VHH binders against Protein DOG1-like 4 (DOGL4). Designs and how they scored, part 45

Target 1, 232 residues: Protein DOG1-like 4 (DOGL4), of Arabidopsis thaliana (Mouse-ear cress) (q84jc2)
Amino acid sequence: MSKMRNLVEEKFLEFYESWVIQLELYLHQLLIAHNNNTMSETELRHLISKLTTHHKAYYTAKWAAIREDVLAFFGSVWLNPLENACSWLTGWKPSMVFRMVDRLRKSRVVLVEAQVKKLEELRVKTKFDEQKIEREMERYQVAMADRKMVELARLGCHVGGESVMVVEAAVRGLSMGLEKMVKAADCVRLKTLKGILDILTPPQCVEFLAAAATFQVQLRRWGNRRHYVTHS
Below, E stands for the ipSAE of ESMFold2; O stands for the ipSAE of OpenDDE; V2 stands for 0.75 times the mean of E and O plus 0.25 times the DockQ between their complexes.

## First folded at step 6 (VHH)

Design v3 (from v1 with S100E; framework vhh_8fcz_2)
Fold by ESMFold2-Fast, scan of step 6:
Structure v3 (fold): chain B 232 residues (1-232), chain A 122 residues (1-122)
Amino acid sequence: as target 1 above (232 residues)
Amino acid sequence: QVQLVESGGGLVQPGGSLRLSCAASGFTFSSYYMNWVRQPPGKGLEWVSGISRSGSYTTYADSVEGRFTIIRDNDKKMVYLQMTSLKTEDTAVYYCARYEWSGTSYQHFDYEGQGTQVTVSS
């Protein structure tokens, strides 16, 4: 609610709001393209390129921000409580996008057997990469707790400036470890998104991107409606 | 109590320039993303341009990119649309709109006032 925001949080809040509004504008273009089968392959590829560039811009901005303050991304002030509740390592869980892919099987544009096989191979690889990161995060959390307990115990035995230096070093180590894990998770997200788009035809890419954008903006609307119900 | 009052419209020749103004009141102007939308005669609403809270980020519809510039002055609670190289297809009623996330529909905007008419003809 009433939390003081730092400079990184203020700047990323403005960036993210603009980024999501632009995503909704692209969603409108995707829906028009999906309903208009007269668009050329060149026009569809251009629209898909706009969306991939837009997603890359998000990660460029995010990685710059986490270098300054990775903790801002855990319980982010630019996300409503519903969006924060649905986050996995500061973003969407990579394997979840295959639910949007499964929707394409019931689409007017039928997936061919070769695509189904490649998507299943990608799903298995994505799940493997995701689980590897989860194991690394678990090891990090255990090690972090052990180190913090040692430092806290040391603080209980000492008085003076030496204790301050030890705490500052520990906090820096924690932040660096979290930055590494967040970037690893984001790399899996980007590889998964690119992999799906490389397998799908341009019309299927448009449908997939429309589904993904729809869920992202709807989650934000549902959370914001609940939060701002008294505004009239 | 949210009020958005548009002004600056008029008749202009193709290739001409015009500056639209929007005066905002009744809300914390500096906390909202602001937009310009237009409605050509006999057509639906078309989004034109948007600007972030501090003005650091701007976005434009493909049809106006390179010709229009959106700017804001948070101290004066104003948003402007500088239009250059105007075309007959830019003829429309222009509305200033605040973006609203609590809506259930895509591209949900609040409008206040009657808009400002821009007519581009020789």
Scores: ipSAE 0.567, ipTM 0.822, lowest interface PAE 1.7, mean pLDDT 85

Design v30 (from v1 with T59I; framework vhh_8fcz_2)
Fold by ESMFold2-Fast, scan of step 6:
Structure v30 (fold): chain B 232 residues (1-232), chain A 122 residues (1-122)
Amino acid sequence: as target 1 above (232 residues)
Amino acid sequence: QVQLVESGGGLVQPGGSLRLSCAASGFTFSSYYMNWVRQPPGKGLEWVSGISRSGSYTIYADSVEGRFTIIRDNDKKMVYLQMTSLKTEDTAVYYCARYSWSGTSYQHFDYEGQGTQVTVSS
C-alpha cells in the first residue's frame, strides 16, 4: 500500500484479520454442530462459550484502540468498502441480528411462546436504545459543525502558532465525544447478543451464532471479491 | 503470482519431532496471514495452525494444541511448523497456505507445489 497508516490502524488491522479468521474457524465448528444432532448439551455450551469469549475479546481490543484513536474506526482501513458501507457507528447495527433470530421461528428447533415474547421484548428494547444513540450522534454532529464553524471563523483572523493548539484541543474534545458514542453503541451490541443467547437453548444459540458469523464472513468475502470496485 | 515451497518432511517414529519450513515469494509476505494445512491419506484437507502478519497472534487446531508451534521470519519470508510428540494421526502431506479473503469458500487458502510428506510410523 502507498497510503500511510498510524500505529493504531496497523495493530488493529492485524488483530481484526486474525479475529475474523478465528471466527471463520468457529463458524465451521458451528455448522458441523448444527448438522450433527448427536452433539451433547455440554459440547454445545462449550462451543457457545468459545464464541462468547471471542466476541468479548473483540470489544476489549476495540475499546483499547479507540482510547488511542477513535477516528481510525470511522472508515476503517481493516474493513473493505462493502463492510464500511454496512457499518452503523463503527460496527453491526444491533437490530439487524433479529433478522437472524426470525429465521429460528422456521427452524426444526421450535421456539416456545415464552421465548418468542422475551425475544420481542428484547427487540423493542434494542431498537429503542439504538434510536437513542442515533439521536445523540445527530446532536453531536450538529454541535461539532457549530464548534468547527466558530473555530474556523477565529482562525480566519490569522492567529499565529496559537491556532494549532486551539485546533488540537478541539479535535481532542470531538474525539472524546465520539469515543463515548462508540462505547455506548458497543454496549447495546453486547447487551443484545447476550440477551439473545440467554433466551435461546444451546441448539438455537448454535444456529443463531452460525447465521451471524456466516453473514459477517460472507460480507467480507463478497467485498474483497469485487476488487475492481475496491480499487476504484 | 504466489510461490510457496514446503520442506522438512520425512519419516519419524511416534513421539518424535520434525520442523517444517515454507519459503514464500511473489508477494508482500509481511502483509499476509499464513497457515499450515494437512491432508491425511484418504481424507480431506485439515487446517492445522495459523499466524498473523507480525507473529503476534497464533491459532492451533485442538488436535495439535500444545504439540505444534508455528513461527514466522518476515525478513527471510519463511513460515515454520515445529512439531513435537508426533502421533500416527499426524501422518499427512503438509501444505503452507496464504489466507485469502477473495475466495467464496470457508477457510480459503492458496496452495503451491506438492507439499511436504510427514509419515509417523514405528
Scores: ipSAE 0.588, ipTM 0.825, lowest interface PAE 1.4, mean pLDDT 84

Design v31 (from v1 with T59V; framework vhh_8fcz_2)
Fold by ESMFold2-Fast, scan of step 6:
Structure v31 (fold): chain B 232 residues (1-232), chain A 122 residues (1-122)
Amino acid sequence: as target 1 above (232 residues)
Amino acid sequence: QVQLVESGGGLVQPGGSLRLSCAASGFTFSSYYMNWVRQPPGKGLEWVSGISRSGSYTVYADSVEGRFTIIRDNDKKMVYLQMTSLKTEDTAVYYCARYSWSGTSYQHFDYEGQGTQVTVSS
């Protein structure tokens, strides 16, 4: 059958699989920390730092990959169809993470009113940033429709080097525009994650990160059941 | 018929070295993330190390970081664990394990071998 043609897809598939397996190992450490009240603040901060570094490593690898081929992230071969269906601009939708935060209100370590106020302010800001990116994407899509119409008109009239150059320029423009849009969305994701962790105490950070990692890992497992590989 | 066969275990002194081998058959070896897990006497399974499809990414448990090295040879369909500076707490049965996303449990390994015994004692 068809082997993976795109080198970026092959490299990122290997990276991502390893990254999620490491996330599952960190999730186990987070669950142990959550269940054991004996861990020091220093130990909790060290664990939170491991998760923060892990997420930063993901974006470092992603941004290197999208510089080479941003389209690989629109229909990712390393994600199952359920993971792809749940994506917003090649990743998680930032405002949805506040669903994990809502769970903390019902947990052993209760949020104080000052934290609730700051989290609501962050939620509003995150939603505003999402809507700004959605408007930019809409403008991009309209511009691409105009560009495609010009390209189609030129291709219909001409054959040869001039038509090839126009098509190549259009494709390059498409890729550059999408790269900027994806990076903008990822910046909102990182700002939202950092903002939440800055508001929460170390025990609350552990619970939040455990909830987020649990959702990500379980979504992958649920989706892979549809892609069940027969063991033989 | 998926099969994983471990070898290379034995009795060693603290500070010694051993090289474990795992021979895989019955599946497309180069498409799977591979792991070493161990079971110390009277304890549950503990994950030790993992290696990505081509070997570009490796991960180690904190307890073995800097002392163990995981390597794979896709042409030979082999996974290796090079163990140095062995400690008494490394005594366990070591299993080669294939990772799977199809399971519901944490760290689901859908195939494990029969294991190879490592004993570290003076």
Scores: ipSAE 0.621, ipTM 0.850, lowest interface PAE 1.4, mean pLDDT 85

Design v32 (from v1 with T59L; framework vhh_8fcz_2; at its last look DockQ between E and O 0.58; V2 from the best seeds 0.00; counts 0 for: pae E 3.5 > 2, grease 26.1 > 24.2)
Fold by OpenDDE, look of step 7:
Structure v32 (fold): chain B 232 residues (1-232), chain A 122 residues (1-122)
Amino acid sequence: as target 1 above (232 residues)
Amino acid sequence: QVQLVESGGGLVQPGGSLRLSCAASGFTFSSYYMNWVRQPPGKGLEWVSGISRSGSYTLYADSVEGRFTIIRDNDKKMVYLQMTSLKTEDTAVYYCARYSWSGTSYQHFDYEGQGTQVTVSS
């Protein structure tokens, strides 16, 4: 049964498809920049700014959409199963990007001690923030299974209008909590990204962003191949 | 049969304007992200602009941003590229290209037209 997509899903599907395509185009630019040692710092910064703006645009759109239907993002139909499997609270896990930073360290990129120290501090902070969000998320999820909900579940679907009201109230409560948590997670993502970019030099930023974009684009392509998902 | 047919190219002076058109047929036009690409003389293919399925989202290469505008008409199955403030470096064969999801890490186009020549010269 083709799961009927709601309006929020349809709109965001189109947006996300376009956004990823645009990301791929930016990736191409990043790769060119990375391989072209003749680009000025100003040019590099401009490119970095474009990428950061692009990411911000995603979250702007996302936050608008989650106000309408946050639950749509927990079954993201615009993502393939592989992308969904790699998702943490409706997006990439913030601490994951440090793996990409580690790649930089193993590459031709030389990080100075001061950068390494700052990155480690950021890593610790990011992990802490993730854990905090996870605990709060758990609280909302557990709260869904309160005494009333458990009783309703036991009684089945024959309780009538009152039961519907209770369920709706519970779902609303959960949704509000989820929206809060998703926004919180996104803030951690954005802060983490900004933090990394603030620590790295422009050339390093370009390399990092290229790595990140590559991962996102490839994950989508791999998943699409595997599951024959077409979003076009 | 998928077909893309470009038109509107020509000779123009620097600072001039041209409007390119691309007529699409043989596929569900509204389902595809559409692009303009160009090939300058002696150079490789370069991406110029893209537009989402509904036309709600547009993107431009840095070299043309602020000067070019991409639009589409899904009812007519047309893509347009309004070019303004043309420069000599804009001289190229311009192609309409349909985006294709491939297994590669780079954007590809599975179909493109025959192209239309744009020459910017004094």
Scores: ipSAE 0.474, ipTM 0.781, lowest interface PAE 1.1, mean pLDDT 90
Fold by ESMFold2, look of step 7:
Structure v32 (fold): chain B 232 residues (1-232), chain A 122 residues (1-122)
Amino acid sequence: as target 1 above (232 residues)
Amino acid sequence: QVQLVESGGGLVQPGGSLRLSCAASGFTFSSYYMNWVRQPPGKGLEWVSGISRSGSYTLYADSVEGRFTIIRDNDKKMVYLQMTSLKTEDTAVYYCARYSWSGTSYQHFDYEGQGTQVTVSS
């Protein structure tokens, strides 16, 4: 919130607000579907498709925005402090969605053995992909620290246009690397979501999507409520 | 001192058109996502349409998509709902509302006005 807003930040702030409002409207449809056991399979599949399309639309808009300014997505002005505190490489840590799966397994419905096996395979794959991204991020941070030392040494020798050009090139290199890592993380998030929805039956998908949307909407509403209170 | 004043309702035949207006005062209008909600006779309140702060993003209930258009004018502090191809099912009291982030679990919308009656019959 203390950061300067630029054009990318202002556009995405308005997009994100509208996106979360729509998610909350879909959440109410999911809760109705969850509580109404007489809904047809066609109705459930339609609602699941709406939610899937909604999540894909988020990433489409995000990827367009990070091409313009990836750094805007680290400590985003459109997120409240509670939402920002939950961020791992500009979004939910991919494996965290399995908390919602665990709640499903422990409550209302029983998963058949084949589903349980496939979900555990997906959980392991997701954690493996996360660790790979974390290792790449660490290598990137080390490489940039070395380049900063070289830049500082050159700044100590000369101050002027050459030093500005070296700093600008380093910033562009950082941005391109970060964009690739953010997109890689987002791809793991999407693959994990789609994998879960492919394994679950339509009623189970509705329950999963309702749980996930409930958490995200409540995190925004309660974080905004605390922010409003702390403002005064 | 938030005020939302709806107008433009009336009696219209099926297939007809009507434009609703909402005049806003007492708050920073351009900072709010704005909405139309309606209450059909004997039924609960239902959401109709919403529009983002600049007007760049609009959203519609499935039942009105393609027939209704929401518009805002931040300079005049106005929200409009252009309704076409009206059906008897559109008969309701229509309210202008701000989206609320701090409302209760079932309250997404703060509406302050008395609404405007739209009747689609015969």
Scores: ipSAE 0.353, ipTM 0.721, lowest interface PAE 3.5, mean pLDDT 80
Fold by ESMFold2-Fast, scan of step 6:
Structure v32 (fold): chain B 232 residues (1-232), chain A 122 residues (1-122)
Amino acid sequence: as target 1 above (232 residues)
Amino acid sequence: QVQLVESGGGLVQPGGSLRLSCAASGFTFSSYYMNWVRQPPGKGLEWVSGISRSGSYTLYADSVEGRFTIIRDNDKKMVYLQMTSLKTEDTAVYYCARYSWSGTSYQHFDYEGQGTQVTVSS
């Protein structure tokens, strides 16, 4: 069992490293596009499509991995301590991206009144969905502290087939609950990302995606740099 | 301690093929994402291709996609770049590079040595 879990972590570590390196390559293309006012709408849409496909590929790989070992995503070995400290239910907190949208307003991107209204409606919807998941997590934590779980933990001290089977069933139930919550959080993330991109124009999408990718890459580099400085 | 030694460069005609080799030592090779980068005459460094720890994932620059293939052999601690349909624009010094996440700049690579010269001309 532990060997299977190690394989999941090893496989996802390799996938994630390659995924972030490709994200950094896409960031370079986004920055070039943002600074080049001669790119056509078709060219910008193609680049945006590459980024959306890239993010969807992440969730495809993640959902396959959590089906096998969801616990690997809580305190992930492929993330540095800073990245792990910034995580909300194994990923970015959906409402945080609206702070990046606010950055667009502070730059040279002019949002029209209709876009501002739609973004505010999306922000409220996202916050509501986020709170629903937080309530489910609270219920999960309360259930884990239930008397039945405490009794199952005590039974795990006994050697034998019956107690082993009961403990294994309990662990499976806990994992299934976490899988459901993680997948629900990821669905909110994907809906929020799609919603923002649907509201923004192609040049605004490029600036938004560049800001998001910059933040993600810089967090990883800063966290890794600080770790090596303190370890040296 | 980290050592990367490139070989296999040479003079080829347009449309030709060439295989570059990189011998790694001084680190746990199977724990690192490996890359090929190149420097054309009078230009800066250009990333060419990359390969994940076990070789399951590969990435290529748009300019070489479909023409170049990156391969690794972890037992031999080797990275290879198989180049086909070579163009005059592929003329450059090719470097084998280890990807570094501890660097401050965009796409930070650790690399050593003189590289290997590839010249594509008639």
Scores: ipSAE 0.622, ipTM 0.853, lowest interface PAE 1.4, mean pLDDT 85
ESMFold2 (binder alone), look of step 7: mean pLDDT 83; pTM 0.844

Design v33 (from v1 with Y57W; framework vhh_8fcz_2)
Fold by ESMFold2-Fast, scan of step 6:
Structure v33 (fold): chain B 232 residues (1-232), chain A 122 residues (1-122)
Amino acid sequence: as target 1 above (232 residues)
Amino acid sequence: QVQLVESGGGLVQPGGSLRLSCAASGFTFSSYYMNWVRQPPGKGLEWVSGISRSGSWTTYADSVEGRFTIIRDNDKKMVYLQMTSLKTEDTAVYYCARYSWSGTSYQHFDYEGQGTQVTVSS
């Protein structure tokens, strides 16, 4: 009943687990920094830089993996069902992070009016970029339903000679299109993250990154505990 | 039942070296990320190092980076911590720990046995 995971899935599962564990270790450092006023601006900037590098490392590994097998990222085996249910184009929805930024208004480190204006401008641009990608994905899905693709799907039911070659070509085309869409979405994610960090002060960056990491880690823990709660 | 048994601790002089070992049993060892954590006298638990399922990825606390090396042998179900250039600040009870995502609390590490004592002094 169970087929062996492919090499891309096995390697990325190991990478992702290590990446999220490191994220939780960084979260601990962020929470200490947020709760204590003993860290200098230089120390805070160093910690923020470590988190930024960590997020960039994720996208470097992801882009290498999707080049080999982008379909592995739709319904990922390294994510629990709750994490998969919360995914938008194989990752977090960029505009969602502005809800985390809104919490900074009620924080001990309050946003000034100039920051609020810049964050709103970034929010509008991020939403525009999201909508552009969503329209491209819709066009991609419509193209998949074209008569030619339907014919290729029917031909694929008969495994023999030319039918195998034609199906492989169609799957390659689908994969290339999805890879471009996923990379476009990831570029919006990285630009949104960089934009927020550029607008915020170092203490606000620490609070924002702590909130984002807390949500990501807790979502994983909640999803993994679902079966225990249900069966207990 | 999950068991992790640490060994290899002892008394060493500053600048010395030690190799700690952790023998795992009661679970599919090759499916878990493994860690070393320590507890210095009178202080709380401090994460030291971690290693991925196959050993392809390792990470270290800033305080031990470049001095400690974590390795694993999945066939023997062992995790090792090679410690070099030891400092008095490295004095602690060292535990190996399996990472758990099923826990409710941050830094959910399981500790078995009594750990292994490392003392760095003359």
Scores: ipSAE 0.546, ipTM 0.809, lowest interface PAE 1.8, mean pLDDT 85

Design v34 (from v1 with Y57F; framework vhh_8fcz_2)
Fold by ESMFold2-Fast, scan of step 6:
Structure v34 (fold): chain B 232 residues (1-232), chain A 122 residues (1-122)
Amino acid sequence: as target 1 above (232 residues)
Amino acid sequence: QVQLVESGGGLVQPGGSLRLSCAASGFTFSSYYMNWVRQPPGKGLEWVSGISRSGSFTTYADSVEGRFTIIRDNDKKMVYLQMTSLKTEDTAVYYCARYSWSGTSYQHFDYEGQGTQVTVSS
């Protein structure tokens, strides 16, 4: 009731709600395509292209929002507590999508040896890029505990305008560092997604995208059901 | 308590236009994504269009894109569907639906009332 949201949070909340609802509509189309063997390769590629464009639209909106307020993406108001608890640098952890790929090995859609090799190579590279970002985040967190930052925090309590300007400049620098790391993580996410889709056949892409969308939508429902009084 | 009351349907010739209205009550209308869905005779429910909380984002099914426009008026608690270039295939009962994340299904819309019948025939 008394919670104030900034304009970035309000705008992105409206965008994100619309984006996830559209994702669920695409999920329904993916499930129909997966269960029906009547769709042509051209029709499947068109559906895959819609999903790819949809994910790119998310990152376009996100990057515009983080230029204004990157901190809004740490503990996001448009995500429920379960979704926030599962976040890694403001989004899904890139290496986790390979668990969904592993499920395809047990499905009706068989991966050939050449695909398995390429997916393993991509998994190793993704994990390497992910760990590089984790090391950068660790360095960032250590810098936050630096003696200079502690002294700046003390100054903010006791001295007027001049100290406030110095503290604000330091906070701006910290926000710029976070923005760079979030964009780096998002680039790994997009490269991983593109890499998987480039390796898979159109029917396998449909199954993979359906699995990914199902997980994202169900995670949101599970978290929101905590507040659903009449549903047991 | 939650109510969605549809109106504006009728008989229209191919190429004609109709404006459907949905009056909402019993909830904070401006906090919900709103939809139009339809059920053609002898077929299942088909999602038609959706609109975000303030009206800034709209989405349309491929079958109606470029022909239908969804609009909302939060002060009046109304959502509208402006239909143009109507086709025989658009014949259906049209329902106004509120989106909910509390359901167990992949698509969860709350339907209230009996809908409004649109018949496109010459």
Scores: ipSAE 0.570, ipTM 0.822, lowest interface PAE 1.7, mean pLDDT 85

Design v35 (from v1 with S56T; framework vhh_8fcz_2)
Fold by ESMFold2-Fast, scan of step 6:
Structure v35 (fold): chain B 232 residues (1-232), chain A 122 residues (1-122)
Amino acid sequence: as target 1 above (232 residues)
Amino acid sequence: QVQLVESGGGLVQPGGSLRLSCAASGFTFSSYYMNWVRQPPGKGLEWVSGISRSGTYTTYADSVEGRFTIIRDNDKKMVYLQMTSLKTEDTAVYYCARYSWSGTSYQHFDYEGQGTQVTVSS
């Protein structure tokens, strides 16, 4: 129900809140590492690995939840309105992270020409994959206006076992299509993140991850602060 | 009238154990992520541990991981911190704190208790 949380929503709300709090703690560690050159390359790589594992844990939990109820991820109850407004297919838009990469040009750890070239190639590939998913979503939305789908929606106005069954089958088909598209988008997100980290040096990875985590955490705080001030 | 009341602090020897309790009232306890934070003498506030709404997820500061355990009992509206292998550097006033997203940093808590003193010395 739209006014009541189901079990999937309750479980993921608890998971997500905890996951973002842990992200803030990792952000604190990243900021200390960035401002303090006492950490060895091995220590920096270990910190980067913790962040990578943390992001993978999010997708493991998300995909388990989506298998049960993908619609919970559209207009999510664990996200504030600002976070929901900034979502692209239930998460961050992959190409946006390259704006965080631009921040590295002003750091004391400068990108070399070979890295700039590889990052541009990755950006182009990411935009291409992103556009493929957008075209698939457009085709999905158009299919909802197809004559047969309109007929199924009309049958949903009638009480009876036959009409109920065909409407339920249509809803299951919609959910499966959305699940596939969300997972495809998440795969682009993970490939983009891994690609960036593979190109950057450990100090540059720390700075990039700090910028990304700062944006994610601040977006949540700005949205929650607005809601709290308005409804407190 | 949100209230958080800490208890269980005291003087213990290094290597000792202590259990802190926090009694919550005036809000829907099971809807909030809860934390333990501490303030060592002459230093700022340090986050120690946190626990999710139902107790499924816990997080610890690196300095206490493996030594401290955070637990909650939603029926009793209590959160606990079980401390083992205590060190002199664990000496601090310990506060129970309710997490809030309305602040500008991860250290923003909308309510804190009055605290309970933990002193670790020989």
Scores: ipSAE 0.636, ipTM 0.854, lowest interface PAE 1.3, mean pLDDT 85

Design v36 (from v1 with S54K; framework vhh_8fcz_2)
Fold by ESMFold2-Fast, scan of step 6:
Structure v36 (fold): chain B 232 residues (1-232), chain A 122 residues (1-122)
Amino acid sequence: as target 1 above (232 residues)
Amino acid sequence: QVQLVESGGGLVQPGGSLRLSCAASGFTFSSYYMNWVRQPPGKGLEWVSGISRKGSYTTYADSVEGRFTIIRDNDKKMVYLQMTSLKTEDTAVYYCARYSWSGTSYQHFDYEGQGTQVTVSS
């Protein structure tokens, strides 16, 4: 399509589109399971396992891709502008999923006191980890303005063997720093998801996963619809 | 004009095999995720299988997993559905469908073909 799309972007575009379509298919299964209270615990656990495996597959593919080109994940070509605007360090903001958890309080599958306590503890821990990542982002951005980085940027204006090598090494270092931060954020996402699923019963897990998948899929459809209306 | 033309349906006995074909035209075929959906007599549309832009990723409904294989040939602008171990429950009109994110439904196909009838009966 565009000259700006590189091989990593092209490969991940194919992967991500397929991944979200499969998520929508799993959403359909989750909604059927939620409306059919006759499904066994074993059947519900199997469905939850499919969703868990699906999310793990996303991070496996993402981490392979960011090793090649982490910048592709900042302003991703496989996301519409609305999805990009809602991204926090290349993905969903960990604390936002507790809004999906709040919906469980209004469902017929009521949370017990012990679950409410554990979810609140997890929410506090997740917010703490999130803030730690935000401080790392701030330090990274400040480091971009450091005298040494400014000096390296100036060297990039001169074509010379040693100057070129030093600038290339600095750029690789910056990319490695971003990769480390993205992986740290993704670890918080995975720990938060696992923590919620470990606290919830299988029917509650189904309802939670359905809410999360619904939001993700609808955000994509809403963004694509508004873009189309704006340009057509 | 976007066109999807299915073929390959017919009457087959339980346990039999059929290969469905879909010929696409009027759009950049290699830029779209493609699907097979079916409509059994008296029922709504049921998604069967999907395939990514370059064929690297495929997905199947639980009811057909292990029995059906979806394939695409981007040079020929074709999608195929190889069906084996057919069951009476597979009886339906089969449609080739182009996936779209611009719709409001949880699964949105912006173009579907005319369909091809598959009847599994003794």
Scores: ipSAE 0.656, ipTM 0.852, lowest interface PAE 1.0, mean pLDDT 86

